# VH-VL binders against a2bn08: the designs that were tried, part 53

Target 1, 238 residues: a2bn08
Amino acid sequence: MAEARLQRLLRVYVLDTSALTDTRLRSLLGSGSLDEAVRRFAELIASVRIAYGVEVYMPPTVYEEARRFLLSNGVTVQSFEALAAWITIKPPTRHEIRIPASIVRDYVEEVRARLARGLRVAEEHVRRAFEAGGLYAAETASREARREKLGAIIRGLRERYREATRHGMLDSVEDLDAVLLALEVRGVLVSNDEGVRRFAEALGVISIDPPKFISVLQGLLRHSKTGGVAREEAHSTS
Below, E stands for the ipSAE of ESMFold2; O stands for the ipSAE of OpenDDE; V2 stands for 0.75 times the mean of E and O plus 0.25 times the DockQ between their complexes.

## First folded at step 17 (VH-VL; framework fv_emapalumab)

Design w13 (at its last look DockQ between E and O 0.76; V2 from the best seeds 0.00; counts 0 for: pae E 2.2 > 2)
Fold by ESMFold2, look of step 17:
Structure w13 (fold): chain C 238 residues (1-238), chain A 120 residues (1-120), chain B 111 residues (1-111)
Amino acid sequence: as target 1 above (238 residues)
Amino acid sequence: EVQLLESGGGLVQPGGSLRLSCAASGFTFDDYAMSWVRQAPGKGLEWVSSIKGSGGFKYYADSVKGRFTISRDNSKNTLYLQMNSLRAEDTAVYYCARHEGVSYWYFDYWGQGTLVTVSS
Amino acid sequence: NFMLTQPHSVSESPGKTVTISCTRSSKDIADDYVQWYQQRPGSSPTTVIYEDNQRPSGVPDRFSGSIDSSSNSASLTISGLKTEDEADYYCQSYDYSDLWVFGGGTKLTVL
């Protein structure tokens, strides 16, 4: 049972969107364009699937998110579909997956803390706007100057609020689906998002970032040329 | 009364390992996030690692990431820090600290500390 | 990674008032709560201010905290200084990138 778990961990991966959209993808795959990088990624996944039976999964929600991003950034439909052909698209079985109540409690605590910080940021920016109104009264500043100052305060609020509440946190259903699928299939989660990886690891899911994932796959391919070849299909079925 | 008592410090060679323990009493241990904070001799405080009440969410300072592992045994009311690949710069008094339940961002109770010396 | 900068030392006479500053190097000090810890020689730290300006139970009201957004700093003010206030004082702040960050510490000497 220990050997089966180890072999599954080495050969079963679940991608979140960042695994396909990481800005380092082009250089990691030796490519001049994102479209070329996607094609090379497809070739890499296909090669390790054939040589080692490496299985790569993705939830439909992640698939749709990644498709929209890649197509809007110069990836052709043909290149994307070539990649997707080697990825198993599977929704997590959400109604059957169990998460310890204590993990949910910890997550709720984190959300409450972030909401409180977001409120503090908002209150501070309301204070700044009130004080700016006194300095930029009609007698001392033009309407254009007041409008520009208000706009700057609002932009600052939006930036600080985003950092206070969203940075480094699992905050989307797409990310949750990737974590749940990795838990379900006992696979390794591939993500560059620290919040997503932390949540996965709290559930006992091993995670790696996209550069490490590519390095692992490339290393496997080198060994297939020197160390013999054969797929371990018996252990990948469970 | 809240009590936190660290143990497991001592003298160790560079590259060696130690495990620190913190025995907690006087509160519902599982309800609280816990941290390790260290202080090199004659220097200031430095946060090292934190763990949430469940034991599932863990956080590390960059200086210790990959070398130190925080854990807790909620059945024994004990916090642990496994320190591997120790370096001279890890020499410090290590404090066990409790996070306040609502004001999570600060430490409301501190232990007495245990000294770790990493020297050849 | 932001830094919190404190003066290395401050001195003042008993009965007087002292202020210890804590300046944040990046991002706005007002975006995150600031805490202050007191550490007497040979002792563990204790909290004297949390959430910018709140005192834990048992901390005298002569300890107060404040935030100044224009200088991007926090301050700990101790009035009516007593010899027992002689200690090191650390500010601390938190964000979701750097987590818990302490200032370098300030040695308060009560002459």
Scores: ipSAE 0.566, ipTM 0.797, lowest interface PAE 1.9, mean pLDDT 87
Fold by OpenDDE, look of step 17:
Structure w13 (fold): chain C 238 residues (1-238), chain A 120 residues (1-120), chain B 111 residues (1-111)
Amino acid sequence: as target 1 above (238 residues)
Amino acid sequence: EVQLLESGGGLVQPGGSLRLSCAASGFTFDDYAMSWVRQAPGKGLEWVSSIKGSGGFKYYADSVKGRFTISRDNSKNTLYLQMNSLRAEDTAVYYCARHEGVSYWYFDYWGQGTLVTVSS
Amino acid sequence: NFMLTQPHSVSESPGKTVTISCTRSSKDIADDYVQWYQQRPGSSPTTVIYEDNQRPSGVPDRFSGSIDSSSNSASLTISGLKTEDEADYYCQSYDYSDLWVFGGGTKLTVL
């Protein structure tokens, strides 16, 4: 049972959005464009599927997000479809999956902490806005100058608030679906998001980053070529 | 009174392993996130790892990621740090520290620390 | 990622006031709370200031914290300096990439 589980862990993978949007994919796959990287990725997945029976899964929510992202970033429909052809789209069975209450509790604590941090960021930006208002009063500053300053403060608020409330935690249902699916299929989650991986770990789901995933797949293919040559040489000497 | 007592420190060779423990008392242990913070001899404080109250969510500094594992047994009011593949640069006094109960922004209580020496 | 920079050492006579600075290298220091820890020789750290300017129970009112956004720095001020205040002082804040970040520490010598 343990061996079978181990074997399965090496053969079943679930991708979150970050796995497909990782900026390192181009370099990892030796491609000059994201489109080419996606095509090469498709070929890689196809090859390991055929050779070793590797299964790659993606929740529908992740699929849609990835599709949107990739197409908006210069990936052709053809390249995307080539990749999708080798990925099994499966929703997690959410109503059957159980999460320990302890994990929920930890997550609530995390959310509470993040909200508090977000509040601090907001308070500080209100203070900044208030101070700036004095400096950019209507009598002393042009409308344009005021608008620009306010815009800068708002942009800063958005950036820092997002960082405080979302960075390093599970913050999307898409990512949750990926973790849940990995749990359900007893697969390895592929993600470069530390928050997602932390959540996965809490549930006992093994996760790897995209570079490691690519390395594993490429390694599988290298071993298959060497085993085939050894068998051909053994048959020719016999 | 809140008390944190570290143990398990000692001399270990490079590449070796060590497990630290922190016994907590004087508060509801599972309501608080806990951390390990270390201090190399003559150096400053460095955060190492943290774990939430229920033990599910774990955080690691990049310097120890993949080598160290934080855990806790709430039934025993004990925090653990499993250290593998130890390096000379891991030599430090390791402190157990409690996070404040709400935002986890800071450490409100510290143990006395336990010395880990990694040397050939 | 950011760093917190502290002076290596400060010294002052008993009864005087000393200020230790902590400067953040990037982003606004005021966006995150700053804490201060005292570490006497041969002892473990203790919290003396949390959330910029709050004192834990048992910490004398001689200790105070402040934030200066213009210099992107926090300060620990100790008034009425006593010999027992001789210690290393560390500032600490939070980075969302590096999480809990400490300053390099400042050695306070009471002359």
Scores: ipSAE 0.794, ipTM 0.894, lowest interface PAE 0.7, mean pLDDT 92
ESMFold2 (binder alone), look of step 17: mean pLDDT 92; pTM 0.941
ESMFold2, look of step 19: ipSAE 0.531; ipTM 0.781
ESMFold2 (binder alone), look of step 19: mean pLDDT 92; pTM 0.940
OpenDDE, look of step 19: ipSAE 0.604; ipTM 0.848

Design w14 (at its last look DockQ between E and O 0.81; V2 from the best seeds 0.69)
Fold by ESMFold2, look of step 17:
Structure w14 (fold): chain C 238 residues (1-238), chain A 120 residues (1-120), chain B 111 residues (1-111)
Amino acid sequence: as target 1 above (238 residues)
Amino acid sequence: EVQLLESGGGLVQPGGSLRLSCAASGFTFDDYAMSWVRQAPGKGLEWVSSIKGSGGFKYYADSVKGRFTISRDNSKNTLYLQMNSLRAEDTAVYYCARHDSVGYYYFDYWGQGTLVTVSS
Amino acid sequence: NFMLTQPHSVSESPGKTVTISCTRSSKDIADDYVQWYQQRPGSSPTTVIYEDNQRPSGVPDRFSGSIDSSSNSASLTISGLKTEDEADYYCQSYDYSDLWVFGGGTKLTVL
């Protein structure tokens, strides 16, 4: 049973959006354009599927998010469809998945702590705005100077609030779907988001980042094909 | 009274491994996040790793990520740190620390520490 | 990633007041809580200030904490210095990007 579980971990993967949008994809696949990188990624996934039966899954929510990003960044529909042909699009069966209550309790405590810190950030920035109003009163400074100062304080509030409440946390349903699907299919989650990976690992899901995923797939192809080694030798001698 | 007692420190060669333990008493262990904090001889405090009450959410300093594994056994009221691929820079007193009860991000109780020496 | 910088040492006479600074290198210190720990020679740390300016039970009111947004720093102030206050003092802060960060520590000598 341990052997079968290990084989499944090497053969089943679930991608979140970051696995397709990671900025390192172009350089890792030796490509001059993102469109070419996507085509090479498709070829890699197809090759391991054919040679080893490696399954790559994605929730529909992640699929749509990745599609919109890639097409808006110069990937052709033909290249994206070539990639998608080798990925199984499947929603997690949410109503049948069980999560330990202690994990949910830890998550709720984290959310509560982040909300409290967000409130402190807001209170401090209100204090700054009130103090700035005293220095930039209409009888002392122009209305334009006051508006510019207030704008800077609001921008600072927004930045610090986002950091306090969202950084390093699982905060979207798309990311949750990827985690739940990986749990359901007993696959390895591929993500570069530390909050998503931490949540997955708390549920017993193994996770790897996208560079490691590409490395693993390339290693599988090298191990399975002696002819591939010969082809690599020909490239190095030419 | 709240008590935290570390054990498992000692002398090891570079590349070796050690497992630290922290026995907890005087409080409901499962309710509290726990941390390891270290102090190299003559140096300051450095956070190493943290784990939430369930044992599922774990956090690591960049300097130890991939080499150290934090865990807890809530049935034994015990916190652990598995240290692998040890380096000379890991030489320190290792403290077990408890977080406050409501998830505030500070340490309210500290153990006595256990010395880890990594030397060839 | 931020750092907390403290002076290496400070000294002051018994009965007087000392202030130990803790300067944050990036991001606004006022937006995150600051803690202070005391470590006497040969002992483990103990908390003397949490959440900027709160004292745990048993810590004398001559210990106080404050935040100065203009210098991006926190301060620990100890009034009425006693010889028992001779220790190392560490500030600490946390955010969800950099996690738990300690200052380098300040050795307080009571002469």
Scores: ipSAE 0.580, ipTM 0.806, lowest interface PAE 1.7, mean pLDDT 87
Fold by OpenDDE, look of step 17:
Structure w14 (fold): chain C 238 residues (1-238), chain A 120 residues (1-120), chain B 111 residues (1-111)
Amino acid sequence: as target 1 above (238 residues)
Amino acid sequence: EVQLLESGGGLVQPGGSLRLSCAASGFTFDDYAMSWVRQAPGKGLEWVSSIKGSGGFKYYADSVKGRFTISRDNSKNTLYLQMNSLRAEDTAVYYCARHDSVGYYYFDYWGQGTLVTVSS
Amino acid sequence: NFMLTQPHSVSESPGKTVTISCTRSSKDIADDYVQWYQQRPGSSPTTVIYEDNQRPSGVPDRFSGSIDSSSNSASLTISGLKTEDEADYYCQSYDYSDLWVFGGGTKLTVL
């Protein structure tokens, strides 16, 4: 059972959105465009599927998000479909999956803490806005200057608030679905999001980043070619 | 009374491994996140690793990531730090520290520490 | 990533007031709580200030914490300095990216 499980872990992968939107994807696959990278990725997945029986899964929510992202960033429908042909779209069986209450508790506590930090960030920016308002009174500053200052404060607030509340945490249902699916299929989660990976780890799901994933797949193919050449040479000498 | 007692420190060669333990008492152990903080001789405090109450969520400093593993056994009220591939720069007193119950942003109790010396 | 910078050492006579600064290198000091720890020679650290200005039970009211957003710094103030206050003091803050970060520490000498 342990050996079978290990074998499955090495052969079953679940992709979150970050696996397909990773900025390193192009470089990892030696492509000049995202479209070409996606095509090469499709070929890679196809090759390892055929050669080793590697299975790649994606929740429907992740699929839709990835599709939207890739198509909006210059990937052709044909290239995307080529990739999708080798990915199994499967929703996690959410009603059957159990999460330890202790994990939920820790997560809730983290959310609460983050909300508190978000509030602090907001309060600070209100203070800044208030102070700036005195300096940018209608009598002393142009309408444009005031608008610019306000815009800067709002941008700062958004950035700092997001960082305080969302950075490094599982913060989307799509990512949750990926983790849950990985748990269900007993696969390896592919993600470059530290928060998602941490949550996966908490549930006992093994995770790797996209570069490692690509490296693993490429490695598999390299070993298959060397084994085939050795067999052909052995047959020619007999 | 809250008590934290570290053990497992000692002399180890570079590349070696060591496992630290922290025995906790005087509080509900699984309700609190725990951390390891170290201090090199004559140097300041450095956070090493943290683990939440469930034991599921783990955090590591970049300096130890991939080499150290934090864990806990809530049934034994014990915190652990498995240290692999030890380096000279890992030489330090290692403190077990409890996080506050709200937000985990500070340490409210500290152990006495255990000395780890990495030397050839 | 951010760092917390403290003076290496400060000194003052008994009965006087001393202030130790802790300056954050990036982001706003006020975004996250700052704590202070006292470490006497040969002892483990103890918390003297948490959440910017809160004192744990047993810590004298001589110890106080403050935040100055304009200088992006926190301060530990010790009034009525006593000989037992001689110790190393560390500031600490938290960021989700950098997690738990300590200052370099300040050695306080009571003259």
Scores: ipSAE 0.707, ipTM 0.871, lowest interface PAE 0.7, mean pLDDT 91
ESMFold2 (binder alone), look of step 17: mean pLDDT 92; pTM 0.943

Design w15 (at its last fold request DockQ between E and O 0.80; V2 from the best seeds 0.00; counts 0 for: pae E 2.3 > 2)
Fold by ESMFold2, look of step 17:
Structure w15 (fold): chain C 238 residues (1-238), chain A 120 residues (1-120), chain B 111 residues (1-111)
Amino acid sequence: as target 1 above (238 residues)
Amino acid sequence: EVQLLESGGGLVQPGGSLRLSCAASGFTFDDYAMSWVRQAPGKGLEWVSSIKGSGGFKYYAKSVKGRFTISRDNSKNTLYLQMNSLRAEDTAVYYCARHEGVYDYYFDYWGQGTLVTVSS
Amino acid sequence: NFMLTQPHSVSESPGKTVTISCTRSSKDIADDYVQWYQQRPGSSPTTVIYEDNQRPSGVPDRFSGSIDSSSNSASLTISGLKTEDEADYYCQSYDYSDLWVFGGGTKLTVL
């Protein structure tokens, strides 16, 4: 069972949204535009599929999010469809997947702790706004100065609240679907999101970030020829 | 009642490996997240790694990620730290610490510590 | 990305009050809980304050914790100082970016 799992780890990948929206995609693929980068990504995935049978999956929600992002950022429909043609769009079979109750228990305890910390952040920013109200009373400060101060406090609250409650945690159904799909197909999850990756790894799913994913695929092609026609070449290791 | 007993420390060469253990008693072990915290000679406390009750969720300080592996065996009430590719800067007393279960963000009980010395 | 800075040492006479500060380098100290640990020479740390100002069972009520947003710092205050209070004291905080962060420690000398 261990050897069969290792074989799939060489050939099966699941992408979350970050794997397609990573801002480093252009440089990682040596491209001057995002549209060119998407075309090169499609070629890379196609090449490893042909040469090694590498399978790349994503949930439908990742597909929709990636499509929306890329088309809004100058990627042509033609380039996106060329990429999508090599990716299997599949929802996880959620009713057949089992996860350990102890993992769910740990997750629930983490959520509870984060909610408590979020309330603390909110209370402290209410105190901060109260203090600022005393310093920026209407009789002594312009309306614009008071609005700017309030805006800064609200922005601070939003930033700290997100960090206290959501940063580094799996908090969406879409992210869960990527994890469950990776578990189901016994594949490697490709994600930049530490919370998503941590949850996947708690379930025994191997994960890598998008730069590593690109590097692995490029490395596979350096050690092999395209499928169907082989030519003898020197080994890169001797 | 709560007791945490570390073992497995010792002298090791740079690049070597060592496995620390922490035997827990006096509480329901799998209900609690656990940590390793270290203290270099004459220095302060530094968090190393944490693991939640299930053993599935693991956290590492940047200085040890990729070299150290935290684990637990809930059937034996034991926490482990596998330390590979050891460096001189890993020399420290290593403490086993229990998290306060609801918040998992501070350490309410500590073991006696075990000394790890990395020297040639 | 934050650090917690403590004075290297403080000293005070028995019966007096001492305050140990813990200053956070970035982000607001008041947004995250602060804990305080006591470590007597040759001993393991023990918790004396958690969640800013809460005292574990068995810790004397002469130990107290506070937060000062204006200086972006936390403080441990020990009143009625006793010779057994001589120890190193560490503050600690947590956020989801830097995880567990300790202050550098303060050696309290009771003379």
Scores: ipSAE 0.621, ipTM 0.823, lowest interface PAE 1.6, mean pLDDT 87
Fold by OpenDDE, fold request of step 21:
Structure w15 (fold): chain C 238 residues (1-238), chain A 120 residues (1-120), chain B 111 residues (1-111)
Amino acid sequence: as target 1 above (238 residues)
Amino acid sequence: EVQLLESGGGLVQPGGSLRLSCAASGFTFDDYAMSWVRQAPGKGLEWVSSIKGSGGFKYYAKSVKGRFTISRDNSKNTLYLQMNSLRAEDTAVYYCARHEGVYDYYFDYWGQGTLVTVSS
Amino acid sequence: NFMLTQPHSVSESPGKTVTISCTRSSKDIADDYVQWYQQRPGSSPTTVIYEDNQRPSGVPDRFSGSIDSSSNSASLTISGLKTEDEADYYCQSYDYSDLWVFGGGTKLTVL
């Protein structure tokens, strides 16, 4: 109940890129396509803006990234523009925002750890490649077989390296901008990235995932419809 | 000498809440990440939660996420674990442990633990 | 997500050598460091091996750690087994999704 009350009081939201690319949003918005989901999302944001004064923000860097992603994934320019019309594009004032040195220190340690893990993954794959090369150097393996094996090793390296170095941490300036903007406007960050949310929390920024965000907005609209019907019934009996 | 002393354990009903504390001494507390690790009776070790030195970065096991909150007061050299919505499966000895290594890979010091029993 | 699997129990006579295995269910065991903890009856865990094969100060050289990538497993080896080595031993590693992961533990009995 306290959490719901707090959410009702929060009328300012900041979206990162993941907020717009979350696959769960399609189902939540009842859409069969990403394009339709974006349009429905635009309508939802418009409705809550008009009814309750909810403000949705996005940094320019996130906006560009989202635009690129959505358009490349079948979203029409019209649908994207419909969404963008209800989102306030604002850069964070970076030079005025202070981050505690202790947070920076911890972040540096995390980065170092991730880099080290990445290196280990790379070393292991080099070893594998070397061993595989020895096995396939035997006159019996076709050039095609060797190529396929090497390709598999490289794919594995990319996948594991990415997992070791990128997942679970703040790794983009776009996401950082979203966190900073949320801090500045005293808004709620909407993100499905645990690393981003962790960083936000470290700075005292409240965060929710995209499904929760959609649920909150839809909930607001449901309550407004029930309150209006009760007022009309009270006036007619009087 | 590094010392970790857990407290706050006890008997609690399902759905109840409990707050654990870990008093640290013998080292610069805010330079180290800290963890809670639990052990159910007759069972193995299970990581529960971790917090970095700043107190800002928090990590949770899936089994406790949304129910437990880790925190620390560096001015008091104390680690905390707020446990809400407790379940029978949360019954365990809870250890506080200090992180060590260049990358916080392992736990070098452990407390003596405090017993939490969740039973109706 | 991965699990670390250990044998439930091992036993050996004093003076002999015992090996406890820790097998990772997915991904390469060498992707992250493996640690080993000793827990004597009624006591808290203590670190006996960290970063695959490093020994903390005070841990005898009878304790050694190794990694076998071919079997995707880590091993704790205790040579010259002593009665005081009777304990539960846990391996531990790190995963992005599950973060700090422990094995199920192995009870070592000294016969």
Scores: ipSAE 0.748, ipTM 0.880, lowest interface PAE 0.7, mean pLDDT 91
ESMFold2 (binder alone), look of step 17: mean pLDDT 92; pTM 0.938
OpenDDE, look of step 17: ipSAE 0.646; ipTM 0.860
ESMFold2, look of step 20: ipSAE 0.593; ipTM 0.806
ESMFold2 (binder alone), look of step 20: mean pLDDT 91; pTM 0.936
OpenDDE, look of step 20: ipSAE 0.736; ipTM 0.880
ESMFold2, fold request of step 21: ipSAE 0.517, 0.514, 0.499; ipTM 0.787, 0.785, 0.786
ESMFold2 (binder alone), fold request of step 21: mean pLDDT 92, 92, 92; pTM 0.940, 0.936, 0.935
OpenDDE, fold request of step 21: ipSAE 0.692, 0.637; ipTM 0.868, 0.857

